# VHH binders against HTH-type transcriptional repressor CarH (carH): the designs that were tried, part 2

Target 1, 299 residues: HTH-type transcriptional repressor CarH (carH), of Myxococcus xanthus (q50900)
Amino acid sequence: MAERTYRINIAAELAGVRVELIRAWERRYGVLTPRRTPAGYRAYTDRDVAVLKQLKRLTDEGVAISEAAKLLPQLMEGLEAEVAGRGASQDARPHAETWRESMLAATQAYDQPRVSDVLDEVLAALPPLKAFDEVLAPLLCDVGERWESGTLTVAQEHLVSQMVRARLVSLLHAAPLGRHRHGVLACFPEEEHEMGLLGAALRLRHLGVRVTLLGQRVPAEDLGRAVLALRPDFVGLSTVASRSAEDFEDTLTRLRQALPRGLPVWVGGAAARSHQAVCERLAVHVFQGEEDWDRLAGT

## First folded at step 9 (VHH; from w6 with T28D A35S E65K)

Design x4
Fold by ESMFold2, fold request of step 11:
Order: C-alpha cells, then sequence, then structure tokens
Structure x4 (fold): chain B 299 residues (1-299), chain A 121 residues (1-121)
C-alpha cells in the first residue's frame, strides 16, 4: 500500500501555501519532516498536506506560526481520526461496485444467505450514509429496473429489497436524535415504495433534524390531524411511482388542503420532479438535489 | 475529478430542433442515473428529464413530454437530449446533471456549467 506523495509545488497548490512559506516553516519551526525521493527532492504525503492546511488556516486566522505549531499535535490527532474514518471509507470505495455486483448475483440466484453476508460486510466497512449512497440505494434502483425490464422476477426484487429495508430501519433507529427542527415524513397516498422515505429520514437525522416517520398508507386527513398535534417545521412526502399529471394534482391538492397554510410541504422522488409545475401551483416544494437538504434542515 | 461538459446549444427558430450532448468524466458513468435540468433567465431550476444508469428507464417533465428525448451512450460516456418542436419558453441555460439516490431516486448532486438554448424568430 504505497502512500501518495507530492513534489513541493503540488503540495503548495493543494494546501494553498506558497512554496517559500512551506520551506520557511519546515526550516524554522520543524513542523514537517518530508521524505526525499531517490532524485533528492522533497516528497510530501497527504498527512504533510493536511499539516500545511492546518497551519494555513490558523495563520490566516491570526495565530502566530510558533503558536500554531504548538497547537498542531492536538489538531492533527482530530484530523487523523477523521482521515482514518475517511480512509476506511475511501479504501472501501473500489469495493462498492464489487459489493453491488455480488449482491446482484446472489439475488439472481435467490441466495438469501449470501445477500445477508454481503450486507453485513458493507455495514461493517462503511458509515451509514455512505453505505446507503454508494451501495444500498444504487443496488435497489438497479434491481428495480431489472424487474421492470423482465430480467429479474418480482420475487428476486422482494428478496433483496426486504433485506435492505430491515437494515435501513436498524440504521435509522441507531441514528442520532435530532433537536433543532422537526419534520413529519410520510409516503404519498397509495405509494408502496418506502425506501426513499427511509433514506430521507436517515439523512435528515444525521443533519440534526427530529423526524416523525409515519410511513405508508396515511390518509390525507389523518396526516392533517398528526400535523396539528405535532406542529412540525415541515412535512416531507415521498412519491416514486409514475402517475398522470391529473392524478398527481388531485392527490396533492387533497394533501395541501389537509395541511395548514404556510406550513412548508416538500415532495421528493422521481414523480415529484416530473410534475414540478403542479407542485409550484400548489405552493409545494420539489426536492431537486443536494442543496435542498440544507433548506429542509434549516441550516 | 468529476466533470460534466454540455454542448450543442445555440439559436434556433420556433418549431426547430437541437440535440444537446454532455461529455462525462471522472466517475463511473454507467453506474449513475443522469438528468437534464434548465434555468430560464431570472427563474429557478426546472427538471427536464432523467435516464437510469443502464438506460432502460426514463422520466420526463410534463412540460417537455412528447417533444424531448433523453438518451445515453455508455461506451462514449455521453448523455444526450434531443429537443424537437422547440418553443420560445424553452429558452434557458441547459445543464447536464448526475443524479444521486435522494428519496430513492430523484435528486442531483452535481451539474455542469451549462449550454445556452435560445428559441427566437
Amino acid sequence: as target 1 above (299 residues)
Amino acid sequence: QLQLVESGGGLVQPGGSLRLSCAASGFDFSSYAMSWVRQPHGKGLEYIADISGKGGKTYYSDSVKGRFTISRDNAKNTLYLQMNSLKPEDTAMYYCARDKYYWYRGGMDSKGQGTQVTVSS
């Protein structure tokens, strides 16, 4: 496992520190001991670049370089803990495709024990959100497409989806409790695909949001009663299955009417984006992408 | 280093056609769903269409259904949008985007710099 190294000019670019300053810090304060290449040039590791970034940050904040050097051991201990966690996740990234391929093959063979073994391996190797983003959700989407095209049976699709669902529920219950906002999450009426809702709940919990998860088959009127009692900061609705524009509008109108005026209502999923104009007319937010997580979380 | 580069925009008369392309690099293209979104001047982003990683499933916004066709060539790492029967209201900056599995499927995590489409007499 050879560690990546950089020449000084590349390390300078990565860290945002002038080459002359790197040399001065190294010489005067002894904050770096870079290796020498066989050709005699300084070689900087990723750790060396991280040290430079910390020194740059502290000195930009007005800390004298001599004081920054004294603070460095504690700061690097924290960063090395983060890098080790990130490194474990990054070391597992080439494995994400392999895990997905293994689970797909096991699914095709109806090999439930093998699916379980691979799921255990994934969850042992990756943090929950990365496991979801890099392995679980992509696999479920691929399996769903194969089912729709006829290259997998519904039994194969259910075998893997029910096992993934069980693990998502476990991850959700183990996730930190949120404290700074409150979201009520439910599926659209008649929506049977719960995985999108569970994934959204998991991510919101990790963003510090308190989540009340109502799941599937909640009539609009009962959602309204729950919202009046809970007084959340927003409602999030999952809608994945394809619907006509007319059916979508009729359903969303009933939901909007059951909920207080002015309460933010968000819809997520492929069907929501397809009917964006309907959502806009009814003053319902459509989840479009990464930046909307901060809007939902109020950060 | 993820990169999405759109091309094929330009000026076209109402009723005309254009084909947009998006060259993708720095990630495993065939493993991700991809989408087109647009931003008319002074307005927010509008979803147009998306296509699954293997190309077997597509979705379209109500506003373009029947007129636009999304497709991909995984051997060339390229996403396409065929736009027919163009209208002045299709005038916008068009972006190629990589989708993430937010809400199961339906949220982008990255987009390109865009290509301008202008529909005018």
Scores: ipSAE 0.610, ipTM 0.852, lowest interface PAE 1.6, mean pLDDT 84
Fold by ESMFold2, fold request of step 11:
Structure x4 (fold): chain B 299 residues (1-299), chain A 121 residues (1-121)
Amino acid sequence: as target 1 above (299 residues)
Amino acid sequence: QLQLVESGGGLVQPGGSLRLSCAASGFDFSSYAMSWVRQPHGKGLEYIADISGKGGKTYYSDSVKGRFTISRDNAKNTLYLQMNSLKPEDTAMYYCARDKYYWYRGGMDSKGQGTQVTVSS
């Protein structure tokens, strides 16, 4: 009656899922709780392999892993696993302030291992978008302001922002690639603030949008060349740094001129909202709030 | 749950001043940027201003820059909008909103029920 178990490499081969992906699914979505051998290694049962196969099938069909995890009980019937995303989301709000406080204290102490541990706790407990909205972005805002006021050093700010950036990149790679609509995302020329662009890309991918992320340092002319080759459904631009209306209009004019007239162009960020009339004159959409995500995604 | 309650609206003459308040509850107020938006009758929402969680960074719409001042008191969980040199075109329903980190501290996810400001002689 001894239950057959497998080490992670063998389970990966049996399910057709890379080891790294198994660990990511286990860590982020809690769909598996493998036992440990007396030697301390993870042991995967035949049931665990069956779960992995179902998750692979659903994700191969284009289902986001967060959605696949929610569907698993319906498909397996015998599974007692709860939908990790739903439960974690409902219980995590009372703890978001505590996580932010812990990371801030660790940052102040230059305690990078502790920052990493808290980040891992957050990402294990919350779906990616909620983790960003409720913990990561508020923390980055607080840290950035403390750096500007002199309450934190630039080294402390970089310590936490570097680690958060690494986690956001990981979340982005794990997000669905999208097949519905195609957006090209970049920062405004001379805009160095990339973190919010990564957040926007993450959210668009969870809405089913294919995203080509160009990042910073893309001149308007080169953006134009990229969109001609890629033929996207829209361009999204991030702009945060304060600019005079004149400087903003000069830059946006160059961008608009480099892009096809009929191609929807969106700008997001506080600087874009500040210069809404300029955007309207140039036939550029300004992102105002949550209701605009559906317009941007074409739903 | 998140609650945003605006107050301080009313009737004021052109050139006058008014201070709006917004009481916030149900979330960690000091960790979020907050904004004011307005909606003139029969028109869409217009962004007015926003302020970072700690209050060190503000942005203003070109239409109000120099006349309006956004501020916050994190000890009281209260957001303010000081409105000076009011014009008839400032007549609108004014909403307090919590911002999410959409596109680098831009983009509201929640707003209150609003308070009416009417600028008329």
Scores: ipSAE 0.566, ipTM 0.833, lowest interface PAE 1.8, mean pLDDT 83
Fold by OpenDDE, look of step 10:
Structure x4 (fold): chain B 299 residues (1-299), chain A 121 residues (1-121)
Amino acid sequence: as target 1 above (299 residues)
Amino acid sequence: QLQLVESGGGLVQPGGSLRLSCAASGFDFSSYAMSWVRQPHGKGLEYIADISGKGGKTYYSDSVKGRFTISRDNAKNTLYLQMNSLKPEDTAMYYCARDKYYWYRGGMDSKGQGTQVTVSS
């Protein structure tokens, strides 16, 4: 798989470092040697972004950039060793679990800075999709369940969910621009769970699909207007909240009616696959698994 | 290597019960939502039920609601499906599947070899 690369603007955003500063660091201290695209643009890797994050951390801590640059090799070796060493010890909780636990603990303590720090660590260590799959999505799922069970407060849930969302949006923004196929993605009109949709958007972007993300609680009529304006190749809808078959059918019927005839409509989420027969009657595709990504991507 | 091994299938009369098990290995079981799917002969895959990683949330297809119960034992890395009031239309190959969180548990990324369930008089 071709190593994911970012333009300097994206790398800057991901690392929280100004573009000018990145250029200065490269020029003055040689901390990065990014590859160049055929067009001559700097292409930063996830590793490069990690380096930038480390430099930022050190400088934020009051370390002079010249000194931080000297420390960088050791820091990176440590990170690599930690990643390699954690792979070798059979008994060590997967790094993903440790991150989730740390963020959860921080959330419980209302320690937003700590949550942020751990998120930064995750995103420095893992590719975007892996970060989503192994850390971010499981965390949010757990947080949601804990809130429902009363073990987390609404405030705690909001604290971590908003932070994770921000990171996902950032990852989405940094994802490759799709060129071959265009999908409009939205939640059902009453659906507030956006995490799954964001994940789907992220996955599709990495498959080379252009994605217009409309987000949560999108009214059917508004979706229709957007789709008429954008003329996508498909619409993807997310529905998570449990509903009766009747309510689901009514909502989906309204959505289908608001959309152009013949436009492929996909529905994903726990609620969607629970009502597969309804979807079939309405000629709506239910997302089921890995094979459907190729279908969505048109490959 | 990720492995999912289903067991517990068999022949049962209409109205009977079966309990399916799925032994999972090769991944952090508790971190993943799991699902049961089935495939009748000559038909596509049908979603049956899913359960969150921690087991706190379950979903069911309309076709099995009230009859089937999905559960898990994370300490044993095992997924279960209790099937009651079985009908001939429940006859299928049953698969345990690992779900990812795209679309919020919208799809499986892997499934086992399956166990055959046949409901017949």
Scores: ipSAE 0.847, ipTM 0.928, lowest interface PAE 0.5, mean pLDDT 90
Fold by OpenDDE, fold request of step 11:
Structure x4 (fold): chain B 299 residues (1-299), chain A 121 residues (1-121)
Amino acid sequence: as target 1 above (299 residues)
Amino acid sequence: QLQLVESGGGLVQPGGSLRLSCAASGFDFSSYAMSWVRQPHGKGLEYIADISGKGGKTYYSDSVKGRFTISRDNAKNTLYLQMNSLKPEDTAMYYCARDKYYWYRGGMDSKGQGTQVTVSS
């Protein structure tokens, strides 16, 4: 079984170490030799992450990194124990499903307080990104599908979606501000689904990216004005709702035209993914997966 | 450990059909949306289709709509891709991928080793 690996940004987040510091440690002290993906990106193992955590701990304790690096062999025993221990504790799988089920049941019962309580429990138990990935986003997707199928009402969908949104916004406020790279994030002009965008914002913030969030249904011209004023390093656009290829192309063309030439534009979401060829023709980047977070972050 | 193993690829004539399978293990399969992506030789990854965890929602790329069908059997932890009316341009390495809810079902976090599909006369 292929060992689970993380990109540098994820490893950094998991270890609580800045990406730049990781790179420096690797370069200067050779403390890590991460594998490379076929695309040439660093791939960190759980062991690597554990090493980083240990190094961080030591450095936080005032140990010089050069000395910490020398202690690495001694740390290995502790590292193995930690990796083994964390592997065992990550079976929080049962909890995520339970939380989702609980919130769904509460939603069906129009029990807003219960939904709130469960959300609080989730956010107390899980880091923000994990909470989003394992609980919040799956819940909302499920809720959406149930609504579409007629098993949930619009009111029920709105109830839980609004609550989750509020928590997500709170998480965004608590996230690191970012300083090195700036992205403007917006939904397509007719896109009302904001959760994907919010999740992206949250992740980018945790990757150290400064994010200006414009939200849902942003007109192309307004986006253009904002971008001219803000001069970001990139624009990220969310598009989820299904549309024809023609409509998609028309909209994206308008958006691209409203933005400065040469500015990197990224598009994410189900619709973007479905219309990848259109994006490529317009020289717009389509978000595809985990590796693209590093690209967005410039790491 | 997360594992995705694709199978069912091969050589097929234009207009032919193939059914790909992906055996998933090491995670709660039904809790994740799954996707198929492909990579033609010398080209980047191309999204094909995805299916929600429960199988109730599917999406397709423009290039395969009407020809390909994604499905899953959660009891068997298996993802499928039925490919009909195959064209030479469908020639690629095909990967099964686990999706995360990036951008609201817009991204994958892992993929298998792939299975080669070649459409040629």
Scores: ipSAE 0.852, ipTM 0.939, lowest interface PAE 0.5, mean pLDDT 90

Design x4
Fold by OpenDDE, look of step 9:
Structure x4 (fold): chain B 299 residues (1-299), chain A 121 residues (1-121)
Amino acid sequence: as target 1 above (299 residues)
Amino acid sequence: QLQLVESGGGLVQPGGSLRLSCAASGFDFSSYAMSWVRQPHGKGLEYIADISGKGGKTYYSDSVKGRFTISRDNAKNTLYLQMNSLKPEDTAMYYCARDKYYWYRGGMDSKGQGTQVTVSS
């Protein structure tokens, strides 16, 4: 499998290091030797990004970059050993599954510190979108199902959900601000599930879209007022909870009426998909897949 | 490499039943929600059903609710769609799709090559 590579700008963003600094570190200390694309661009690997993160951490701690560079091999060996040691003893389970299981176990034990530690590990190891896709979102989905089935208590669900939410919000804060296109994102008026919306926001931010996130349980009228004030390029709505087609149509009609005519309205989520015909009748776009991200981003 | 391979399609009479299968490979199957979508000839893509990674939660479109059942076997990396009480309107190319959790299971990022289902007398 071709190793995922990043351009310097992306690597910089992922590592929280300025591009100029990366170049300086490469030139002065030889801490990275990124591969070059056929076009001559630097291609940074996840490992490279990890190195940059470590250097940043050390420098932020007051370590001179020259010293940090000297320590880097030891740190990386330790990291690799830890990864290898953890990899050798643990069943060939994908790291993502291991993390989710660990957090779930910690949640069951009401071990908030352990959940936090694992989250830190995940976010250190994975890019934001990958962390969301492979670890955070699946975990929350599983936690929700377990709560519904009675295998997790409300307290346990809240414990892990709030922690993950906080991390997602942090990832959003760290994401590019976006400049070219503006979307207002909200849940349906009665929708409490925000995780999917947060994920969508995160994805859009990484696509360069400016996002105003209103969150869960946004009344139609309030959404309308906000949209009038903000004048976004589109509205994105999330709806997860199952409802009748009639109820869905009523709600969506109300939402559509509260919004300016001609404003593109997108709806995503399980409920939206379930009632696609209703959405179509109301000239609301149902988010379906990967191609729609470009549409939302205007690219 | 991510692969989704649908099977089980065919010709069936109205009122008949089919069971579709989708073999998944190249990714952690249990970590992803999966969905079935279909595309009638000359029409757009229609969502049918989805199932969570662990299989504990399912959703259905209004058009198939009560007739179709989505399920999965994570040990076999296989997604299923049991289709009962088939109608001519169900005639379409059926695709297995991997979903991500944007919008909370709102979007597919990959789909297979499809299997044709034809319901005709």
Scores: ipSAE 0.834, ipTM 0.925, lowest interface PAE 0.5, mean pLDDT 90
Fold by ESMFold2, look of step 9:
Structure x4 (fold): chain B 299 residues (1-299), chain A 121 residues (1-121)
Amino acid sequence: as target 1 above (299 residues)
Amino acid sequence: QLQLVESGGGLVQPGGSLRLSCAASGFDFSSYAMSWVRQPHGKGLEYIADISGKGGKTYYSDSVKGRFTISRDNAKNTLYLQMNSLKPEDTAMYYCARDKYYWYRGGMDSKGQGTQVTVSS
């Protein structure tokens, strides 16, 4: 049912045309009208790639791009007849499980281009939050478990996590700019795992919240200075790595003391739920489930 | 349609044991982390434990660590909670929940109807 599609960087590679030239040709000559994915990004079909190849061939032969565009309808008529004969032979449906399996296999082989290809397919097919929930985060968790157990190396874990991080940053850049409420998001001091923080930021942005991301390993005193300057409506803190109850309480006490008494403070992440009683004692909210997003966003 | 059906609750004496089960259907069970949460009468939900989709990583709340064990059987689409050394404070409605990866790994999006556990002399 679904035709295979590509994001612009893959279409460019397949056709041998620079990305900026593809965009220029679309805008100036209207030679492509790519479909939009559920995420709202442009998706290029095999036909679109064929169009790009023909324009590249003609311009390489010295035909002005304006003249190549005029020749395209007739040339594509012949190609469309050939593609119709080929394109009807395959029923491939991407599924979250299949994508995760493909990326894991590619990760095991250190095949960075293949991981990139699958990530592009995911983001072309799914809305950002669904892509994160169904594919990216589960994959990262699986990879992290395999690294911890020794079935993947640290290099394999880094290969996939760095690529996913790059895509999350791109999704954050494209996400709606919030104006409703302001949250400052940071990781616990000495917390290196930022993927949960980025995912939370993405979701809050899609709920209309303005987010200031401070990132990894933010000392309590520095957080306090930032909060004084920014005067946010809440602070959200990520804590993933396991900690003893004593260490967690010591750290959260320092954080709470650095922040204004009336300012709502939330903690999320794998470790926060384990130490729920400590959070309650310190008047810090623990993220428990999906209803808490509305509380954070004020909706 | 997602369904989570808990069973195995009941009345036990302090120090006793129970094994809770949760039958899951309507979603790809092995792709999701799962958790147990409980609600004592008149109180909010309390997180108990969770387990990754493949079963390789578990977390426990401080209140049950060392006494409870979470496990799953992906071939049977079933989640378990082995509860040992039960205390009166463990009395609650126990819910099976599917987790979303909201803060990397922490936060449910769905839960069942629950099974009552009562620990009393």
Scores: ipSAE 0.617, ipTM 0.850, lowest interface PAE 1.7, mean pLDDT 84
Fold by ESMFold2, fold request of step 11:
Order: sequence, then C-alpha cells, then structure tokens
Structure x4 (fold): chain B 299 residues (1-299), chain A 121 residues (1-121)
Amino acid sequence: as target 1 above (299 residues)
Amino acid sequence: QLQLVESGGGLVQPGGSLRLSCAASGFDFSSYAMSWVRQPHGKGLEYIADISGKGGKTYYSDSVKGRFTISRDNAKNTLYLQMNSLKPEDTAMYYCARDKYYWYRGGMDSKGQGTQVTVSS
C-alpha cells in the first residue's frame, strides 16, 4: 500500500502510548522524525508506530526510556539480520537449536515481536509437548543462566519468560481436560519458578489427567484445606530453587503433615532430587524420570 | 540413535579418588541437561548430580555435595564426574543420564549401561 500515515491520535491508539508521551520521547530523545501534512499535523508512518510499540514494551518492562532509545537502532537492524538468517537453507544445525538461537538473539535485542514470531513458528511446527521439551524449556534454562551470570539483563529475561508463560497458559487451555485421575499441582512454598509446574501440568493433561493448578505461594495449611475440599488422587509439587537440606526437610515435613496420610505426594525438580533421602524418609515420591509419568497418570 | 557410555569405574580404597566419563552420541548433547545417578546393589536409583546443557548451573545431592564435581565438555560430547574422598557408601553402579526438562530440570529419559565403582579396603 502507498505509504500509510497516521495523525498522532491514531498513532497513539495503535501503539498504546499516550499522545503526551509520544511528544516527550520525540522531543527529548529524537526517536522519531515525523513529516508534517500539508495541514500542519505530524504524520506518523507504520515504521514510526513500530518504533513507539518497541519503546512502550521496553518501558513497561522497566527499561529506562534513555536506555531504550539507545537500543532502537540495534533493535531495528536486528530484525533485518534475523530475517536474512532465517531464510538461509545451508544451516546444518537441528531445527530446534535454530529456533532457540533465533529467540535468544531477538531477546538480546529486546525484540518481543520477533520472539513472538519465532515462538508462533515453533508452535505451528511441533506438537505442544515437543515444543516445550525441545525449544521452550531449554531456552528458558539458557536465558536464566545468562541472567544469573550477567550476560542478560532482568528486562531481557522477563521479555522472553513472560512470552513463553503466555504460550504455556494458552497450550494448557487447549489441552485435553482429562478425566482419568485428578492431580492438584502447586509450587513448593517460597518457590517462585512456575515454569516447571506449568510444564508438568501440560504433560499430565496430555496423559489424560485432570489437573487443578494452584500455582505459587500456597502455604502448606491452605494446600491441606484445598486438598480436603478437592479430594484429588495425588498432589504434585514443584521445587527448583536450591535449598539447604534442613530448610527442605522442615518445609516438606509441614507439607506432609498438612496432607492426608494416604494421599500420594510427588515432588519434582532439581531441588527434589538433591534431597531425595529426605523425601524417602517422609514417604514422598521423587520424580526421577520418564517412567514416573505413567505412575502419576495411574497407567 | 542415542548412546551413553560410561567409563572410569573401578576398585578404590576409602579416601581415594576416581574420575568417571560418559561419551554421548545420537543427540544434540549441548541442548540437554545431563546427570549422574547411582544404584547400590539391591537398592533403588540415587540421584548424584546434574549440570545444565550449557554448563552454567549444577546441582548435587546432599550425599555427595563438596566431594563430587560434575562437569561437561560440549566440544567432545562428554560428561564427567570427579569423585573425591570416596567412602564405602559410595559403592554402586554409576550411570550417565540425559535429563528432559520434566519439572523444568528434573527427570531423566535415558541412561547408559553403567560403570561399577567399588570403595573397599
């Protein structure tokens, strides 16, 4: 289409940015140089709207506007480089690794639309569980490690993790409801890492298990009340963050005591395996591997 | 096809050291977390340690923390376990395992045939 332009009110609506903020960004940081119409109004192009969307996303995610403005040239150039790389047919690398590399590069450039596009491509090409196992979870692990080492900022980590979380929730809504068994899933108290729990929920749903997902920050006593009301076939708990053996045992003891004695309780995640002896002493099952999915699903 | 081949086991006296190796093939090694697990005779599997695909994050069971070190060389598709201050209780068959991202980072989907470690006077 011949270059479409918008008045500032429409550009603001399209980008989700207040008119006053557009003017402040333009004036102070020079991020846009819109032409004027014959009537004297500023005319914003589709590219200008894309720039505003990028700035809005970054600032909403906590990036200072001055930092975001400095990154704009790189962000715009990064999209062109990634499109060229995606078109290459000579790459000998596995498809999943290429997708992860593309999303990581887009994350480094703060390019949420590019992360979204690659993620949509992954989900169009792979069944949900393969997408999670081969692309989403490995990417999040790599991003988390880079964040801890300082190679990625908090804003970069949040940008990709929030996008992945949204897709996992969407996959859960689309997954089979399951009627075979009923599992109640929650994070270990004080565990903030929800992605492991969401991945386990997705897999259980695809095995035909009905899942009630309680998420994070459920005190042991409240979990006990929920379990009494719901009467599930098992409880699954996610624990990823490192804990001392003493803290883990104290917490798991409270959880075990809050739950019915005959109810199977499973824990999964790296922290659970690290403290396997504690789990065994408390008659809590530790998820060890692929064969345990069938035990959880009751097959 | 996926293969995991452990080596480096043997007989060692208490207080001694061994270094286990695991040669991996048939999959993209650097994309997966890897673990060591062991099985004492007549007992179930015991998790020992695991390491992320890129090598930046490690976890250890309570029983070996401070004595064992897991590492990997992604250029050689090889996983290692350095075992120091060995105790008779460490006697077991040791297996190299590939971890899937079950519960984010906790669950093997494949393991090798194992290498025997015997700690005895």
Scores: ipSAE 0.634, ipTM 0.857, lowest interface PAE 1.6, mean pLDDT 84
Fold by OpenDDE, fold request of step 11:
Structure x4 (fold): chain B 299 residues (1-299), chain A 121 residues (1-121)
Amino acid sequence: as target 1 above (299 residues)
Amino acid sequence: QLQLVESGGGLVQPGGSLRLSCAASGFDFSSYAMSWVRQPHGKGLEYIADISGKGGKTYYSDSVKGRFTISRDNAKNTLYLQMNSLKPEDTAMYYCARDKYYWYRGGMDSKGQGTQVTVSS
């Protein structure tokens, strides 16, 4: 059956891309090489339209077209594999799952180079926040659960966690500096899990917030001194590890006392959610969801 | 399109039990942690419980620990909340929520329309 082809106008409409932009992309980046009809007109295939859609998606997500063009072959291979796979098994595991599985398998095998390669692939394919939300954070959560269940060793957990951390730090370094609002971010004094904090920092940076990141296990008094020196607009605290309500309250009380009165304090993490009532009593904001990012950013 | 549809709410006496369900669609259900939150009348949202994508890890708020159980059936794209020993203070609109890894495991990005739970004698 003759492959269905579209004229450029139709392809543009189908892809949601302007004709001029298609021409520019073809000319500048060589992303498409449409066949020509005997009459000399460009004939776009369904595949071509898919490519255009993908490029549009990426550019809409803020990816430079030059970078999107470089990623296109990989994305298309994935799409083709997905389409080929969708024709066969309904369970086209999202790319994110495949990446996580690959990294997990590599971790189990103590194959750091493979983990690194997959991380590079993820970060090439996804914007930073999406990479974090869909791949990195889920992976680490899974790794943590497996460690807790005894299916992964401490060494394996450390191997992948440290690698992911390094990538996150790199992403933070590359993130916008922020200028309009300033937040100091720290973990609770006994909190060793930094991933949540790093993710929050990354997101806030992308929201235009200037972030001073203090890291894990920050003593209350030291936090107080830092805040006095920096005079931020808010403090964000991460608490993930489970603790008793009493212990949580004691710690948070100490933290609140160490900070200037009237300074907004936000707490995020699993422990924060679990102890929401304590936070409320202490007039500390508990992060709950998507809308709170705007509140933190002041937008 | 992402959809979360809660069901199972109603009127129950103190000490009674209810089981809430949430039907999820429009996303890969098993890839996301899910949570239950509630909103009493005139009050803010309150976290209740969450469960990891695979169902291996659960967390609970202090207010419901020991009384409520969160579970999921990924084959059915359904989230559950078993509520036992209900109290008048548990009266609220209950929402199923999709969690993102905000602050690692501390936030939701979407919630359903809710189901009303009223505990009254």
Scores: ipSAE 0.868, ipTM 0.944, lowest interface PAE 0.5, mean pLDDT 91

